# Designs tried in a protein design chat: VHH binders against Malonyl-S-ACP:biotin-protein carboxyltransferase MADC (madC). Part 26

Target 1, 317 residues: Malonyl-S-ACP:biotin-protein carboxyltransferase MADC (madC), of Malonomonas rubra (o06926)
Amino acid sequence: AKWTELQDKSFLEATARERAVGIVDEGTFTEFCGPFDKIYSPHLPLMGEAIEYDDGLVAGVGKIGKKPIFVISQEGRFIGGSIGEVSGAKMVKTIQLASDLYEEMVSEKPDLPEEMRPAVVISFETGGVRLHEANAGLLAHAEVMDQIQNCRGRVPIISLIGSRVGCFGGMGFVAAATDVIIMSQFGRLGLTGPEVIEQEMGKDEFDASDRALVYRTTGGKHKYIIGDCNYLAADSIRSFRETTTAVLQKPMEEIETFRRIGSMEKIKEQIELVKLSVSLKPKDSMDVWAHAGNENPESLINMTLDEFLAQAKRLKA
Key: E = the ipSAE of ESMFold2; O = the ipSAE of OpenDDE; V2 = 0.75 times the mean of E and O plus 0.25 times the DockQ between their complexes.

## First folded at step 9 (VHH; framework vhh_8dlx_2)

Design k6 (from b4 with T28R F58E; at its last look DockQ between E and O 0.40; V2 from the best seeds 0.62)
Fold by ESMFold2, look of step 9:
Structure k6 (fold): chain B 317 residues (1-317), chain A 124 residues (1-124)
Amino acid sequence: as target 1 above (317 residues)
Amino acid sequence: EVQLVESGGGVVQPGRSLRLSCAASGFRFSSYYMHWVRQAPGKGLEWIGNIYHSGRTEYNPSLKSLVTISRDDSTNTLYLQMNSLRAEDTAIYYCAKGTPLYEALTKGRSFDYWGKGTLVTVSS
């Protein structure tokens, strides 16, 4: 009954653990470094040694259907300094385990069915590590980015952004690097587009210090219209779970096409969209929405998810 | 048929180093994580550590300063380097193949296959 009640719970208001448990099938979530009562063997405990429990990140594995789902769910508590480094290491280890499982499975079954392919789901809720605070967490972010790159083409990684803190700072870069971004209208995502492009291509290709390029709205409807996120979900654990499930039913080849950083062609497209946004000299998001072809952009604000998806027009370069 | 054969044991003096080997066959060694465990005379089994296919290692905290686990996927060989050996390190040392990773992550570690072990005696 508890899992079923979670399905109707607001994703915005849910805790990191509630989001993690609710995204996977009922009864399948095993949290890493879980309670001792999960040991059913005379052999050693999971992972061999204790990992600090209250580090602001819930990590574990569950299932959606036959597919193993490695879940990383961030808690909205402030993460700074060495605590951010510990949370980053836990993210890295979880993604590494997903890759390890994939390799084990394909070695035993070279034609592994897509329905059994492991996946990673990251539920972001963090202010991240700001650029002026980069010393505290920059290395951890780079290590997470390395693991995301290592999974490309093998293990799909899905970002969920709809919790109350949003996804900002270095974690905005991390989210942009994943294969698919799902947001709710309440989701907020920062530091994507020009700064990610500059990091990939270097400053002489694109200068993220241009003030006009930096000013952007962070909300889910805006991010959807400008192409910064792939899918919108309603503000419920059920909607995020259903959207995630639908994405993961797609072949890996198709999932790879959604990536924002995955190819030079996609990067060039993003640069042109950013240039277009700047050339419009917009005062707010409604100006951008109107330019995308939405005749009554104000009407989009209060639409239900289904109404919005049926009517909203997205910006094209 | 999974087969694990340890070698490199013997009598060594305290303070010395020893490297154990484990030759693996009958499975795709490079795709599985592997373990070292030991059993001192009259004692139960003690987990030493493991190594994933990526080379990432985990160790029993009481031993981590004394041991290093490595693997050579081209020869299907697992290694245990032990340094600064003490009399209490006298034991039969086994390499072991764990259960499939998903089972280990959800139900805890267990070991499907073991070698016959190699005896290490630390004595003056």
Scores: ipSAE 0.546, ipTM 0.742, lowest interface PAE 0.9, mean pLDDT 77
Fold by OpenDDE, look of step 9:
Structure k6 (fold): chain B 317 residues (1-317), chain A 124 residues (1-124)
Amino acid sequence: as target 1 above (317 residues)
Amino acid sequence: EVQLVESGGGVVQPGRSLRLSCAASGFRFSSYYMHWVRQAPGKGLEWIGNIYHSGRTEYNPSLKSLVTISRDDSTNTLYLQMNSLRAEDTAIYYCAKGTPLYEALTKGRSFDYWGKGTLVTVSS
């Protein structure tokens, strides 16, 4: 599809590559280690599993205006977007290259204009570690987080969560470690997947097939209210692009204020919010919404995004 | 004018170590990532590794355990430490200047200038 047509495509339904190409300016995206490079997991063939030559992860670089954008995009259709050795390495290397480019730029111009500052954008679609490569996947998570920390104050890292699989497992930690999280109302973010919760707690306590319940607990609207995500975008590549662009126009110092963690003060704030939520003994997330000042929490569920953003109240510690 | 001058080559016995140097001039050395490459007799050019502005290094997987690249920006010098040399390591070793990193990433052109090289002969 043409780039212009791609802009109108649902972010939820788009492929990893479409998300990557669409998030940057037309004609600027260069993919690293694409399908033709035939870089795939050495373990999958041995186990009789299907392979993708990109190992289910698209990585590359493009531009938004003058800003180099390093893009990582996970493909949920490939083994649920789970992370293995190769895909993990691609993530790490991509973030490192962003850091390297920043260093190159500031070596020439120490007062680098903000508009030229490199950034990393990660579109998450994953359940976490790939079962077949559990050890490698775990290490990959840790290494990615290490690179994210290395970029602090230098290279902003933006999470995009609007895919069908969502962002779960260890990658929930990874997303939380980034500077800014942008979701759609159809995005989901959590540590434990709903199926696992059901298995542990029982279907009576948590029905994973209850889509409404799942979104009330992990969906974009809920995460927005409780402060786990910074921005909501509409379900289109265009909307995510526009929101990302707007965020990246901010100075690095301001971008850092959107972090959920990274200082003792931020941690304390998060802890207080969690305590508050627990103390309310909510039967449902809607109870938390009500406490946040939303008088008719039920109405928020099917509300349009514009209406929601205009009136929804966020939880305050 | 960009100049790269390699030194430190010579004849060494197998199992020995050797450190090569590359003196850079004519450009802002600290603003570029740098490469080592080699060419064995009758063979094509082989990439050894590179070093970025931050000091981060990347290596050819076939050589990773045997080589270390470092740089001194204060003296505009690039280094290649080679350990446990083998006969197959006999080659002319070149220092190469990296292109701007964004160009390298998008156009696939990693370096634009080379030295004259220094010969390393590993022989018993």
Scores: ipSAE 0.834, ipTM 0.925, lowest interface PAE 0.5, mean pLDDT 92
ESMFold2 (binder alone), look of step 9: mean pLDDT 79; pTM 0.789

Design k7 (from b3 with T28R S31A; at its last look DockQ between E and O 0.59; V2 from the best seeds 0.66)
Fold by ESMFold2, look of step 9:
Structure k7 (fold): chain B 317 residues (1-317), chain A 124 residues (1-124)
Amino acid sequence: as target 1 above (317 residues)
Amino acid sequence: EVQLVESGGGVVQPGRSLRLSCAASGFRFSAYYMHWVRQAPGKGLEWIGYIYHSGRTFYNPSLKSLVTISRDDSTNTLYLQMNSLRAEDTAIYYCAKGTPLYEALTKGRSFDYWGKGTLVTVSS
């Protein structure tokens, strides 16, 4: 009953553990929180007995149908969602285990059925490390990126972005490198946080205290219209789980076509979107939405998910 | 039938080096993590480390500087190189096959098969 109740829980309000348990099939989640993590990183015991093995990142494995699903779920309320040495190592190891499982399975059965292919799901919640001041986080991000690259063509990696803190900084690059990005309208995705944007660009260009502006420039509806995320889900664990399940039923070959990084064609698309944004000289996302063909873009802001998906025009039509 | 046969044990002086071998058969050797474990007289099993076919290794922190694990997938052979041997390294050394990874992760059992071991005695 607890799992079924989680399905209707707001993804925005859910804890990292609730998101991880709820994305996979009932009763299948095994969390990696014991001696496994101590052996891999010597710093975990220094966090004390009261927070033993809890470093603000939930990692584990479950199933969707027959498919093993390795889950990484960040908790923004623990140490601000920042990636540290322990959390970074836990992410790297979890992705590595998914790749290792895939290699084991294909060595035993070279024509592995798609329904058996392992996958990784990453639920991001991090304020990030500022790109302009990022000296400390680069090695951890590079190791995660290396493991993501190792999975390409073999293990699909799905990003989920719908938590309160959002996905910013170096983890924005990590999310962009995954195969598929699923956001809710409350999810936020960016390379820098709102306050850093305001400081670097000045309040004339961006006012971080304006919550509506922040959501319009980094939020799920905007990212969906400009093609930076692949799918928009409702704010529930059920909707993220259903969307994830539907994506993972696709052949790996098709999943790879969704990536925003890893091909010259995708990079060129991103560059043209940036050029378009500059040429429009938009005050906020409304100008971009209008250019995409939405005659009354302000009306899209408060639509339900179903209304929005039925009506919104995307730049990459 | 999974079979693991350790060899290379014997009597060795403190401070010297020794290389142990493990011949594996009856399974796809390259598909699995392979482990070394040891048991000193009157003590429980002590995990030494593992290696995956890619060459990726992870070691018991207490032994990290003293051991190196390698494998040759073409001959289905696992190796343990031990250096600077001490009297407390006297033990029976076992080669162990990693449990299929999903079961290892969800049920907590790291090994599903191991050999009969090879005795290493470190004495003057």
Scores: ipSAE 0.647, ipTM 0.849, lowest interface PAE 0.7, mean pLDDT 78
Fold by OpenDDE, look of step 9:
Structure k7 (fold): chain B 317 residues (1-317), chain A 124 residues (1-124)
Amino acid sequence: as target 1 above (317 residues)
Amino acid sequence: EVQLVESGGGVVQPGRSLRLSCAASGFRFSAYYMHWVRQAPGKGLEWIGYIYHSGRTFYNPSLKSLVTISRDDSTNTLYLQMNSLRAEDTAIYYCAKGTPLYEALTKGRSFDYWGKGTLVTVSS
């Protein structure tokens, strides 16, 4: 599909590659470890290892304006977006390349203009670690998190969560560790998947087939209200790109303020919010929404995104 | 003007070690990837490895000889340590300046400047 056509495509329904190509400027995306890469391709040495192309993860680099954008995009259609050795390695190396580029640039120009600062964008679609590669997947998660931490204050990392599978399992931690989280109302973010919750708590307590319930607990609107995501975008590649672009226009110091973790102060704030939520003994997420100051919480469920953003109140500790 | 001058080549016996040097000038050496490549008689160019400004290295996995790349940014010098040399390691060895990383990633152009090379002959 043409890049312009991609912009109108649903982010939820798009392929990993479409998300990757569409999030950066037209004609700028270069995919790493493509099928036609030769052994002497600059990509392989720079990636630090031979990586297979077909592991359900698209990685590459493009631009938004003058800003290099390293893109990681997970494909939920490939084994549920689960992370293995190869896909994990691609994530790690891509983030590392962003860091390397930043260092190269500042070496040449210590007063690097903000508009030229490299960034990483990760489109999550995953349930976590592949069962058959559990050990490798686990290590990959840890290593990705190390790279994310290495980028702090240097290379902003943006999470995009609007895919069908959502972002669950260990990758929930990974997303939480990034600087900014952008979701759509159709995105889902959590540690434990709904099916696992049902298994543990019983169907009477939590029905994983209840789509409405699932979105009230893990969906973009809920996550926005409780402060787990920073921005909501419409369900289109264009909207995610525009939101990402707007965020990346901010100085690095401001971007860091959007983090959920990274300091004791941030952690304490999050803990307090969790405690508050627990103390309310909510029967449903709507109780939490009401406590946040939303007078008619049920009306928020089917509200348009624009209306929601105009009036929804966030939970305050 | 960018200049790369390799040195340290010569005739060595199998099993011996050799250290090559590359003196760089005319650019900010510390900002770039630096590479070693070689060309054996009658063969194409073979990439050996690189070292980034951070000191991180990566080597061609097909290499059978033990190699170590290092750099001294204070003297703008690149090094290639080769151990346990074999006859098949006979080649002209070149140091090369890496292109800016973004260009390397997007255009597939890895090198923009090369030295004249230094000949290494491994023979009994």
Scores: ipSAE 0.707, ipTM 0.883, lowest interface PAE 0.5, mean pLDDT 91
ESMFold2 (binder alone), look of step 9: mean pLDDT 78; pTM 0.789

Design k8 (from b4 with T28R K64Q; at its last look DockQ between E and O 0.45; V2 from the best seeds 0.00; counts 0 for: unsure alone 63.7 < 65)
Fold by ESMFold2, look of step 9:
Structure k8 (fold): chain B 317 residues (1-317), chain A 124 residues (1-124)
Amino acid sequence: as target 1 above (317 residues)
Amino acid sequence: EVQLVESGGGVVQPGRSLRLSCAASGFRFSSYYMHWVRQAPGKGLEWIGNIYHSGRTFYNPSLQSLVTISRDDSTNTLYLQMNSLRAEDTAIYYCAKGTPLYEALTKGRSFDYWGKGTLVTVSS
C-alpha cells in the first residue's frame, strides 16, 4: 500500500504532500484545494486537483485515532518554501477551521474527551516570505500568530521540522509560538531565541548582541540540547508520526507546558537558556554541548537517535 | 425539528436598501456556520455568503461590496443587509444552516437545512 511504504520514507526527502498524508492515519487525509469560499458554495467543487508546486503549501484534515488533525505542510521545492499571500491565507484558514471545529464539538458535547480534541500539525519548510509578496507575507505571519493565540488551551499545535529547506525567517517566530516542536537531526530552525525573547521582553530586558553566532547553530541535535525544540525524531515519516501521536495522547494541560513562549515565566526560562548559550562564547556547538554536561560531546554527533536520547544531557537554566 | 424562517422581503425601489431576517429554531444556532443564498427568476442558486459564531464572514466576491451578513446568537437570528438594490437583485432569498464542519470539509455538502425563502422584488 502506498501509505505503508510512505511510513519508511525519509522525512527530509519527502514532498509536502507525502509528509501530510503520512502523518495522519491511512485513508483519512482530505486536502483543501482552491479557495476556502468553495467549501461553502453548493455550486463549486470542494475537492479538486491539487496545485502542489504552484501553491507551495498543502493543507487538509485527517485523523489520528478519533482526533481530527489539521495538517499544514510547506513545500520547499516551490521557490524555497516562501510564504506568500495565497499560501499564507491557506495556513491562517486551516488553523481557524481547527479552532472552529473545536468550538462546534464542545458546544455539542461540553465534556469532550481528550482523544477527540482537534489538533494542528505544521510541517515547516521555508526560508522566509516571498519577495514579490512581502507585505502580504508579513500580514499572513501576523494573522497566523493571532490564530495560534486563539488556539491556546483549546487546540494543540505541533511543529515538525525536518525538511530540506528548514524553518527560517518569520516562520521561525511562528514555530516558536506553537505548543510543541519536533525536529529530526537534519532539521534546521532559525530566527528563534534572542530575537523572539527581545520582542516579548523589550530591548532593555535582553541584549541580542551575539545574534549571528546563535543563528548559525540551527541543527536538530543542537536545538534539542539547548531547549529550542522539545523532541527529536528519526528521519522518517513513521518516526515523526509516532512522536506526534505520543505527544497528542498527553492532556492539553501537559502539552501547554512544552510551549517556549506565551507567558512571562516561560520567556524568562528561555532568556536564561539563551544567555547561558551566548555567555559560553562558543566557537563551535561542541562547547555548548559540553557545558550541558556531555563529557564527550563529539561522540553524540554520530549516535543513533535512541542512543542520543538515552545519553544526551540538555542545557539547564 | 430544524426550522429557518426568512422575513423582510417585498417590493423595493432601485437604489434603496433592505434588511432580511432569518429566525432559526430546533438546533444550537451558535454552533454552526449560517448562509444566505438567492435564486433569481429562471436562474440557478447563487451563494451570497456565510457567517460564523465569531462574526467572521465570507462573501461571494461579486456581491461583497453590496451585502453584509450579521447574526445575533441571543435571539437565534441571521441578517442580510443589502444596499443600492438593482433590478438584478430580484430573487428569492434563502437562509441556510451549514453542515457540521467536519462533514462539510470532508464530504463536500455545504448545507443541511434551509428555509422556504423570502421574495425581494426590485421595481419602480
Scores: ipSAE 0.607, ipTM 0.820, lowest interface PAE 0.9, mean pLDDT 78
Fold by OpenDDE, look of step 9:
Structure k8 (fold): chain B 317 residues (1-317), chain A 124 residues (1-124)
Amino acid sequence: as target 1 above (317 residues)
Amino acid sequence: EVQLVESGGGVVQPGRSLRLSCAASGFRFSSYYMHWVRQAPGKGLEWIGNIYHSGRTFYNPSLQSLVTISRDDSTNTLYLQMNSLRAEDTAIYYCAKGTPLYEALTKGRSFDYWGKGTLVTVSS
């Protein structure tokens, strides 16, 4: 599809590659070690290893304006977006390249303009570790998190969560470790998948087939209200791109303020919010919404995004 | 003018070690990643490894256990330490300057300048 056509495509329904190509400026995306790359990819010397296939993960570099954008995009249609050795390695190497580019740039120009600062954008669609590669997958998660930490204060990392599978498992931790989280109302973010919750708690307490319930517990609107999500975008590649662009226009110091983790103060704040939510003994997420100041929480469920953003109240500790 | 001058090559016996040097000039050495490549007689170029400006290194998996790349930014010198040399390691060894990283990533051109090379012959 043409880039212009991609912009109007649902982010939820798009392929990993479409998300990657569409999130950066037209004609700027270069994929690393794509499915058609020869064994001796020109990227081999840069990435340090031969990767012959995408393993359900698209990685590359493009631009938004003058800003190099390293893009990681997970494909949920490939084994549920689970992370293995190869896909994990691609994530790690891509983030490292962003860091390396930043260092190269500042070595030449210490007063690097903010508009030229490299960034990383990760579109999540995953349930976590691939079962048949559990050890490698786990290690990959840890390595990715190390790279994220290495980028702190240097290279902003933005999470995009609007895919069909959502962002679950260990990758929930990874997303939480990034600087900014952008979701759609159709995005889902959590540690434990709904099916696992049902298994543990029973169907009577939590029905994983209840789509409405699942979104009230892990969906974009809920995550926005409780402060786990920084921005909500409409369900289109265009909206995610525009939101990402707006965020990346901010200085690095401001971007860091959107982090959920990174200081004791932030951790304490998050803990307090969790305690508050627990103390309310909510029967449903709507009880938490009401406590946050939303007088008619039920009305928020089917509300348009614009209306929601105009009036929804966030939970405060 | 960018110049790369390799040195340290020669004839060595199998099992021995050798350290090659590359003297760089004409550009800001510390700002670029550097590469070692080699070409054996009748064969194509083989990538050995590189070292980033940060000091991070990457190696060809087939050679990783046998080579170490290092750099000294104060003297603009790149090094290749080779251990346990074999006859198959006979080649002309080149140091190469990495292209600006973004260009390398997008245009697939990893090297923009090369030295004249130094010959390493491993023979009994």
Scores: ipSAE 0.594, ipTM 0.808, lowest interface PAE 0.8, mean pLDDT 90
ESMFold2 (binder alone), look of step 9: mean pLDDT 79; pTM 0.791

## First folded at step 10 (VHH; framework vhh_8dlx_2)

Design m1 (from k2 with N50Y F58E; at its last look DockQ between E and O 0.76; V2 from the best seeds 0.71)
Fold by ESMFold2, look of step 10:
Structure m1 (fold): chain B 317 residues (1-317), chain A 124 residues (1-124)
Amino acid sequence: as target 1 above (317 residues)
Amino acid sequence: EVQLVESGGGVVQPGRSLRLSCAASGFRFSSYYMHWVRQAPGKGLEWIGYIYHSGRTEYNPSLKSLVTISRDDSTNTLYLQMNSLRAEDTAIYYCAKGTPLYEALTKGRSFDYWGKGTLVTVSS
């Protein structure tokens, strides 16, 4: 498929490669060790042991304008086990390369223009598999988290969640650690916010044992209203690309303000939002939407993206 | 003019260690990752590893436990420490300047300038 035709393609139905190619500018995507690079990959010295040809994860680099964009696009059906370990290592290395490029650029030009700052975009697609049941998968998640932390303040990391299988399990924690989360209304995200806060703060500050409340809904409209995601996009590669581009035009200092965790103040805000949500004693998401100030919350269900963004009110701490 | 000068080669006995040096000039050494590569007699080029300007290293898996690459940005010097040398480590050892990373990733050219090399002969 032509890049222009990809722009109107459903993000939900797109393959991992279509999502990766479509997010960056036409003709700029170079895939690291794609399906055709098995013998003569030019990336082997730079990727080291992490690069493999059939690991179920598309990784590469392209551009949006002058900005190098490192893309990680998951194909969820290859997540778990030894495939999960290989995919995790590939994620780690790709994020490392983005940081390495940033450091090279700053070393050459200490006052690096924001328009040239590298970024990472992760298109998540991971099913209901519990990665914590596999020791190798757990180590890979910790390594990815370390790389995300290393990028903070330097290389913005944008999460895209709108693919067929959603973002669940350990990758939900990874997404929560990134700077910005963009979802479509069809995106599904689990294990975010509350559980990350409990892991960092302990049960005295937040009790995740109210798990039924925490997992009531995973959808993009709900996550947007409760503040678990920063932006909603329509279900098209174009809309995700346009939203990503708009976010990346912002200074790094502003992008950092979108994080849900990573400072005591952000953690306190998230805890307050969760406490408020629990105090509502909600039976479903409609009660939460009403408390956020949406007088007729069921009317939001079938709104178009533009109508929803114009009308929907978000939960405040 | 980019200039890379390797030194520290020579004849050594098996089992010994050896440290090679590479003096760099003509570019901002601290801004670029650097490679070590080698070529055994009658063989093709073998990549040993690289070190980023920040000090992070990556190695050829077959050599990972036997070599250490380091750099000293204050003296513009790249080092290769080799341990437990074997006869098969006999080669000309070259240092090489890394191509700017974005071009390396997109064009497949990992290094753009080479030294003249230093010969290491492991012989009993």
Scores: ipSAE 0.578, ipTM 0.796, lowest interface PAE 0.9, mean pLDDT 78
Fold by OpenDDE, look of step 10:
Structure m1 (fold): chain B 317 residues (1-317), chain A 124 residues (1-124)
Amino acid sequence: as target 1 above (317 residues)
Amino acid sequence: EVQLVESGGGVVQPGRSLRLSCAASGFRFSSYYMHWVRQAPGKGLEWIGYIYHSGRTEYNPSLKSLVTISRDDSTNTLYLQMNSLRAEDTAIYYCAKGTPLYEALTKGRSFDYWGKGTLVTVSS
């Protein structure tokens, strides 16, 4: 498919590779250790020989304008997007390469223009750790988070969550650790999957088959209102790209303000919001929306994205 | 002009250790990945590992337990420590300057300059 055609493709329905290629400028994407790369891949010396195949994760580098964009894109169709040793290593190394590039660039030009600052974009589609590689997957999560923290103040890291599987499990923590989270209304973000919640709480309390309930609990609109998501994009590769581009036009100092955590102040704010949510004893997310100042919370559910963004109130501590 | 000069090669007995050096000049040594590669007789090039300015290293998994790469930025010198040498480690060893990283990633060229190499022969 042509890049231009790819822009109109649903982000939800797109493959990991389509998301990766589409999020950067046309013709600029170079994939690391692609599915057809053999032991003699030119990227192996940089990526390490242990990374020899796709493993359900697309990683590479492209550009948006003059900005190098390191892209990580998880493939939910491959074992639910679960993270193992190889895919984890790819994530770690890709973020590390972004950091290295930044250091190289500033070493040559200490007054590096902001427009040239490298960035990392991660399209999440995962349930977390791959079960048959549980230990390796867990360690991979930790290592990825270390790399993310290493990039603070230097390389902005953007989360894209609009995939069918969503972002769950330990990868929820990983996403939360990034600078900016962009979702679509069809994206889902959480720690515990709906099915697991149902198992723990019972179907009467939480029916995982109730898709409307699932989206009110983990969906983009809800996450936007409660502050777990910074931006909502339409369900298209174009919209995610445009939103990402707009965010990355901001200086690094401003981008950091979008973090959910990373300072004592941010942590305090989050704690207060959690307390508030608990104190409300909500029967449904809509109760929280109402408390946030949305007078007709039910109307938000089927509202168009544009209308939603124009009028939805965010929860304040 | 970029210059890379390897030294320290020679004939060694199996089980012994050897330290190779690479003197670099003509570029900002600390700004680039510095690599070691080798070529055994009749075989292709084999990547050994690299070191970055931070001191971070990455190694070929097949050689990781046998090699250590280090650097001295005050002298622009790259080192390769090899332990427990085997006959199969006989090769010409090269130090290589990493290509600017973005170019390396997009053009598929990891190295833009090489030394002339130093021969290591492991024989009883």
Scores: ipSAE 0.818, ipTM 0.913, lowest interface PAE 0.5, mean pLDDT 91
ESMFold2 (binder alone), look of step 10: mean pLDDT 78; pTM 0.788

